VH-VL binders against q96il0. Designs and how they scored, part 16

Target 1, 167 residues: q96il0
Amino acid sequence: APERGAERRDTAPSGVSRFCPPRKSCHDWIGPPDKYSNLRPVHFYIPENESPLEQKLRKLRQETQEWNQQFWANQNLTFSKEKEEFIHSRLKTKGLGLRTESGQKATLNAEEMADFYKEFLSKNFQKHMYYNRDWYKRNFAITFFMGKVALERIWNKLKQKQKKRSN

## First folded at step 12 (VH-VL)

Design L10
Fold by ESMFold2, fold request of step 13:
Structure L10 (fold): chain C 167 residues (1-167), chain A 120 residues (1-120), chain B 111 residues (1-111)
Amino acid sequence: as target 1 above (167 residues)
Amino acid sequence: EVQLVESGGGLVQPGRSLRLSCAASGFTFSSYGMNWVRQAPGKGLEWVSYISSSGGSTEYADSVQGRFTISRDNGKNSLYLQMNSLRAEDTALYFCAKDFEYGSWAFDYWGQGTMVTVSS
Amino acid sequence: QSELTQPRSVSGSPGQSVTISCTGTSSNIGAGYDVHWYQQHPGKAPKLLISDNSNRPSGVPDRFSGSKSGNTASLTISGLQAEDEADYYCQSYDSSLDAYVFGTGTDVTVL
């Protein structure tokens, strides 16, 4: 997510992309990348006769998307701010200005920037390990419910086929 | 170990407001949905409100819709319930409760509750 | 008034089995929503006993079991013990209210 000058920092946004799927769609829709998280939101199809199991799956997928969007929006914001603070601090220590002769923001070379990347990863290692653990827990649950929904739909198709043969 | 500690209850006149807090520890708070559930003295359990793990989705019982606002601060591992326009029937012990496993709509950890009494 | 209906009380002797019913409507249990069970001792917070109709969370004794059929869920306590004397609540989801709903509660007495 981009830094806004002079304004207070943004938290994760309160919602996903402003994309609106067609009213009569029978499919999930993938919207444009979210400004803050850089992830593409999914707009979920809601069947007219959604079963309790289908509802659980949809809500779990929606809530997982929200959780993931908020995590990465916050991490992207933190990364950008800490990167600029690191560059500013190192330039000041070296007695250099914040701008090049061309007026561009001064930067550090790749070897110097490697120190920032290592520091950022180290600071956030535990947070990312918890995120990965919970992502796998969520993914396991989603996959499990997708399987259950698939079995439910197979059963309903067989029930409809059985009904047609009697008619 | 998982702990949920409610606070902010007390004696309040009808029409006034209270703000309840729930401090969470022992689990990744930002990964789970949270609930408020209340129990009037000598009565059963009544679900009050739900908030998703990110805070992006909320739900309310009809009895509190428009008067109560659930919120969370994942940076502080805290859940809140802002209760406005309090009525005598809101008198209850208020529990915060954690969603169980993903895809289950059960509540596995509960706090001990904070008492809210609404009377003159 | 979408509370799930439970008997007000049930009782049994130590070692006996008791069963608590939880009856819903076509918008909750009858629609196919899962049922969960909680135990609450006097002055204490509820404890999850059974999730998703029949799943027993870690640390819950195997004498507790749950089932669901039609509009009705059941909690069975096999081999009743003195510490099982408590209030028991079922819980589900109601699609017409868009809300979680609890049962009326059952007081289990060990004779």
Scores: ipSAE 0.707, ipTM 0.891, lowest interface PAE 1.1, mean pLDDT 87
Fold by OpenDDE, fold request of step 13:
Structure L10 (fold): chain C 167 residues (1-167), chain A 120 residues (1-120), chain B 111 residues (1-111)
Amino acid sequence: as target 1 above (167 residues)
Amino acid sequence: EVQLVESGGGLVQPGRSLRLSCAASGFTFSSYGMNWVRQAPGKGLEWVSYISSSGGSTEYADSVQGRFTISRDNGKNSLYLQMNSLRAEDTALYFCAKDFEYGSWAFDYWGQGTMVTVSS
Amino acid sequence: QSELTQPRSVSGSPGQSVTISCTGTSSNIGAGYDVHWYQQHPGKAPKLLISDNSNRPSGVPDRFSGSKSGNTASLTISGLQAEDEADYYCQSYDSSLDAYVFGTGTDVTVL
């Protein structure tokens, strides 16, 4: 029995955006859209005196970004693959070739494609639900830590002002 | 119920390689960072390695840097630790540990561990 | 590796309160990194008792409490029970090592 080659699920390569911010930048940078996820990566600035809370926030944001990039990269690849398979299958059923007489890729009409989208969404509904749940949890946590960092910064500024007044 | 089950431990000679596995269940594996923590016989806990939920980021203790490689397969709910150039001091019970809540650098679930013995 | 310093052993009678200290440095607890506590019974995996200095996860009894001040964290076990006999470890992060660090561990004995 021929060993059914384990279909290497084409996981999107963890595309670290090749965008490098200027070395002397003190700000977060937004890169161009990733070719797989179509999401714009953020390069987070690391302060010289980063507090533990700021570090936690940064790492959480970075990890969430990576998670999000990977999810959408994989989703887009899956979508593209299944879309192509659907088109090919439907064309074959119609007795049509993959190319038109003009040499262009044969396409399906909007109604047929709507069926594909509906089916795709239905098939991936649970996956999207889990994604959304996790997305909300992550962003809630990020927002919470952003608030904490903001409070910490305010407190530190107040302490510095008090120290300057005492001297 | 959250379960983590380590495997792949055994007796090996110094300089050899070993690959540990951790099978995860009872939670969304792809949503959490994972860690390896080891405990030498009669000793305390030592953090070994971390991998982010997506696998895009990894961290290592200095003691294993350049020798160990952490990886994961989210499709198989599996965590791995490739250990190369093993030393006697790597002898330990190796635990896989799940990150707790987002932003917490604690570990809420641990496996029972797999024993690695490096001896000549 | 700069481990967090814990007492080797702590003992108490049933119903008493015991406190375990975890002392760090300016690069970990003293830098403001959170401390977590684990309980480990012999031959068992560690269990998370306290996260983020004082947060008690679901299922952890109220008799366990955590605190942090300066470069020292503390775990208090009130109303000590026989089942509390175990090893206890604190854990934090060290910025100089860029790594998670554990305490040396404390053996708690119920007399």
Scores: ipSAE 0.881, ipTM 0.959, lowest interface PAE 0.5, mean pLDDT 93
Fold by ESMFold2, look of step 12:
Structure L10 (fold): chain C 167 residues (1-167), chain A 120 residues (1-120), chain B 111 residues (1-111)
Amino acid sequence: as target 1 above (167 residues)
Amino acid sequence: EVQLVESGGGLVQPGRSLRLSCAASGFTFSSYGMNWVRQAPGKGLEWVSYISSSGGSTEYADSVQGRFTISRDNGKNSLYLQMNSLRAEDTALYFCAKDFEYGSWAFDYWGQGTMVTVSS
Amino acid sequence: QSELTQPRSVSGSPGQSVTISCTGTSSNIGAGYDVHWYQQHPGKAPKLLISDNSNRPSGVPDRFSGSKSGNTASLTISGLQAEDEADYYCQSYDSSLDAYVFGTGTDVTVL
């Protein structure tokens, strides 16, 4: 017997949305919000003569986008799952059914739900602190590589000017 | 303290399959890309495969393309290598390795390796 | 023919300096890709020694230094010690292979 069972088919995160940028765009393009993460993906342009440094920057930005979308897609699913489990558990301890007499899903009032929100924040505090740390590290690295690419492009222009002067 | 522990190696006949595992601890596993690197007995290092931090991107050396599949489970802090259609040339010590800093394509932490021997 | 070229072995006495070369092609080091260096003692996993041509990760002694020029990278061990006896590998990226590539390896012997 499988230890994990079947994977959640309908709730699996996709990571990125379906996105079709304009043809022959030479710029990055921002697509619509991803269904699961609610984040807008960037479609990255690949220059014809991409330098190693430009390649590193592009891949770092792409990897950071994937990482960020997966984190928030997972957090959104975890929030929804734990919210339902909390409601189910509290209704069970009250001796109430999961449905009202009218057949609608039973819920808890705002005061009863406050315990859930406090528990969720406490459980996820450390995870979000480490996410923030890694988010800043990634964005510092991206900024650093953007600066290096800018300097590389200036240096290449200067080499071209020296060639023209010598001719 | 970063730790990477490989397992699943062994002696196997050509054409058969093995699955390698790598258990990670001491760092935020889901924040970093991971690699498999192998070393045949008495020979140098050969990169095998890469998987991005989210698992959304994978890359393979030509020698294993179509036969090996890298995967990860960020919920279990685990990296995997499914090796199908094994050949004698795949005989090696297999290391899992963590990507260094963001934007660096170096590998800063390596496991001890698990030995895979493919012979008849 | 898809590897970075290193000398097979290099030797030196304690206290001397040793330099290991790593020569690539126009599709890897010559294209501008960074070079990283690893130390591997017998029966042990590799250890990152130098990243991004010349950066020393935390915990690596400052007697190890790296540089890159053109198609060639160099690792220098100043003040050679007995514990430095190991294999050393360079590593880069190759755009024609779309793959990470390692050097052939250099055995450093301390006399």
Scores: ipSAE 0.674, ipTM 0.875, lowest interface PAE 1.3, mean pLDDT 86
Fold by ESMFold2, fold request of step 13:
Structure L10 (fold): chain C 167 residues (1-167), chain A 120 residues (1-120), chain B 111 residues (1-111)
Amino acid sequence: as target 1 above (167 residues)
Amino acid sequence: EVQLVESGGGLVQPGRSLRLSCAASGFTFSSYGMNWVRQAPGKGLEWVSYISSSGGSTEYADSVQGRFTISRDNGKNSLYLQMNSLRAEDTALYFCAKDFEYGSWAFDYWGQGTMVTVSS
Amino acid sequence: QSELTQPRSVSGSPGQSVTISCTGTSSNIGAGYDVHWYQQHPGKAPKLLISDNSNRPSGVPDRFSGSKSGNTASLTISGLQAEDEADYYCQSYDSSLDAYVFGTGTDVTVL
């Protein structure tokens, strides 16, 4: 039987994601990249008999995803805004217009743009330090709860086998 | 050095509105979920509302659903509660509370509260 | 409207132990949700005393301990001191309400 390509839903462009997981999926789903953050959102499965521990893990993962998407969406906008401001400032200092004689948007060469990247990194260093600290705290917590959920599921499977054998 | 300072309480007539604010400092505000909890005079604690760290998810107690709106401005390190259609039973001291560690559903820091009195 | 049930008051002599119960339902503590404890002195905001059933946050004296079994959580104050005179609240999550729920509160009196 011939193989068919997967649906292209995960690559669709949009200012608003319209991704919808398949009905009756028993698995988490990964959607297309968000326009502003460039991160792929996870659409989480909620099992019928979700335990309190499973619920905590799911909500922690969901909240961490939201937090991460907001950080990078804001950073992408800040980067773009500060980049244009830097270019405009340097063009003004050199006595140049915002457009080339061909009508294209004027820009700076690679060496001049390196100054921007160094300034941006320095200016935003503390913000990225706090982000990295909290990212590691969140991922440590997620890993810890994943381990607890795994042990809970193993224990529940053992209890199910014991009940079945005793009947 | 975590500080949460509520403001905006006061005396209002039933059916009116108030907006509460909570100014946060001493921690990365945008990394934590936030809550409003209230305490009627001489009574116990009642959870009112929750907002996730990004502001993308909100939850409300049934008693305030549809009348109160929680929001946050992470750029100003501020949490808000818009309270519409106020009733006498909303009379309480309103606390702003920070979520504890990731994966714990406890509240580790509370403000001193702002008093809301709803009476004719 | 759902609340966790606590005794209205508990008293003890200095140096003794007191235990405060917190009884829930099958949709909160009985479902396996964690229990947290808060201490509230008169005119002050609540303070987190015990998180996640038995975890003691930094700065909380080790005479405070918590446990949970079945439908009931317990806070024990060993070596009761005068400063422990306060109101104590338990808190959990209720899956039927999709909400955080607090206990009715317990007034601890020393002597």
Scores: ipSAE 0.697, ipTM 0.886, lowest interface PAE 1.2, mean pLDDT 86

Design L10
Fold by OpenDDE, look of step 12:
Structure L10 (fold): chain C 167 residues (1-167), chain A 120 residues (1-120), chain B 111 residues (1-111)
Amino acid sequence: as target 1 above (167 residues)
Amino acid sequence: EVQLVESGGGLVQPGRSLRLSCAASGFTFSSYGMNWVRQAPGKGLEWVSYISSSGGSTEYADSVQGRFTISRDNGKNSLYLQMNSLRAEDTALYFCAKDFEYGSWAFDYWGQGTMVTVSS
Amino acid sequence: QSELTQPRSVSGSPGQSVTISCTGTSSNIGAGYDVHWYQQHPGKAPKLLISDNSNRPSGVPDRFSGSKSGNTASLTISGLQAEDEADYYCQSYDSSLDAYVFGTGTDVTVL
């Protein structure tokens, strides 16, 4: 019995974008679009005196970004694979080759591709629903922590002003 | 119902390797960070390792840094802990623990644990 | 590893209130990191009792309350019941270790 080669599920390499922001930057940096997710990664700035709330916010933003990157990278790979399989299957059914007489990659018409998109969306509907739910939950949490951090910063500024007036 | 089931524990000699697994169910596994926490017999809790929901970020306690590797397979709803260069001090009940809500660094669900014994 | 300091044991009679302290340092509780509390019965997994200093998760009785001031967090169990006999652990984050840290644990006995 031939050993069915374990299909190495090409897990999208967690390609840490090799984009290194300048060391002296006091701001978040946006990198180029990732080749798999097509999302632009953000490199988050870490203040020297980062508060616990700021740290929580930063880590939550970072984790959310990573989660989002992974989701879309995997989704895009799945989409591309299934699209190619669909095209090949349909061309074969039509008795057409994978290449045109001009040597170009044979493609399906817009109507046939519409069927693929509909099927793909239907198949992945639940996955997208969970994604959207989690996306909203994460962004709500991020927004909430942004508010907390803003309040903390205001309070710290007020305390500093009071201390300067008392001296 | 949320369930976490640890496995892979056992008796090993010092310097050997062991791989723990945790099977998760009852929640969207890919949405939450996961942790390993251990408890030596008759001792308190000790955090061991963290992995983000995507697996893109990992953290380790100093006691296991460079020896242990946390990983996850979101398609299989599974968490792993590769333990290399095991020491007697690594003898403990190892718990899989789920992160609580976003922005909370608490653990809301725990498995029953798997026992790792390192002895000559 | 810098553990949060808890009393080894606390005891009370049924119906009484008991308080467990969790003392940290300037790099954890004193730095402003939140404190969480867990209950662990013998031979069982820990259960989350209090998150984020004072938040009570669903299913946790009202008799459990948490607070934090300065470098110290506190868990109060009001109306102590026999089922409350367990080990209790506080947990936080330590910036100097860049790690989660647990308390030394407190054994609560009901007399």
Scores: ipSAE 0.858, ipTM 0.952, lowest interface PAE 0.5, mean pLDDT 92
Fold by OpenDDE, fold request of step 13:
Structure L10 (fold): chain C 167 residues (1-167), chain A 120 residues (1-120), chain B 111 residues (1-111)
Amino acid sequence: as target 1 above (167 residues)
Amino acid sequence: EVQLVESGGGLVQPGRSLRLSCAASGFTFSSYGMNWVRQAPGKGLEWVSYISSSGGSTEYADSVQGRFTISRDNGKNSLYLQMNSLRAEDTALYFCAKDFEYGSWAFDYWGQGTMVTVSS
Amino acid sequence: QSELTQPRSVSGSPGQSVTISCTGTSSNIGAGYDVHWYQQHPGKAPKLLISDNSNRPSGVPDRFSGSKSGNTASLTISGLQAEDEADYYCQSYDSSLDAYVFGTGTDVTVL
């Protein structure tokens, strides 16, 4: 029995954007859109005296960003692949070639493509529901930690002012 | 119910390699970071490695840095630990552990572990 | 590896309250990193008891409580029961190691 070649699911390489901000930067940087996800990565600034809470927030934001990048990279690849397969199958069914007489890539009409989009959305509905759920949970957590960090910073500033007044 | 099942442990000679696997079920595997934690016989817990939910980030304890590689397949709900250049000190029960809530660096679910014995 | 320091053993009678300490350094608990607690029965996997210093996950009895002050965290078991006989581990993060760290473990015995 021929070993059915394990279809290497072309998982988008988990490549963290190689965007390197300037070494002396004191703020977050936004990179160019990723070629697979089309999302712009953020390079997060790490302060010299990063608190544990700030570190937790940063790591959570980084992980969430990676999660988003991977999801959309995979989704876009899947979409592109399935779209191409759909077009090819429909053209074949119509007895049409992949290229027109003028040498242009044969395309389907808007109605036929609407069927593809509907089917694709239906097929991926559950996946999108899970994504949305996790997206909200992650962003809620991030927002919560942002609030905590803000309070910590205020408190630290107040303590510093008190110390300066006492000296 | 959340379940984590480790496998791949066994008896090996020093310098050899093993690959551990952890099969996850009962939760959205791709949503959480995963960890390996080990426990030598009659000893305490030692964190070994971490991998982010997407697999884009990995962390290692100094004791295993450069020898062990953590990886995951979210499509198969599986976590892996490739262990190379094994030493006697790597003898332990290896647990797969799930990250708790987002922003918490705790582990809420653990497998029963798989035993790795490195002996001449 | 920098381990968090726990007492080797703690004992108590049924119904008593016992406290397990977890002492860190300026690079972990003293730096402000959160402490988590685990219970491990012989031959079993660890179970999360307390997260983030004092948070009790669902399904954990209210007789377990956690606190943190300075470079020391504490787990208190009130109304000690026979089923509480186990090993207990604290866990945190160490910035000097850039790693998660566990305590040395405490054997709790019910007399």
Scores: ipSAE 0.881, ipTM 0.959, lowest interface PAE 0.5, mean pLDDT 93

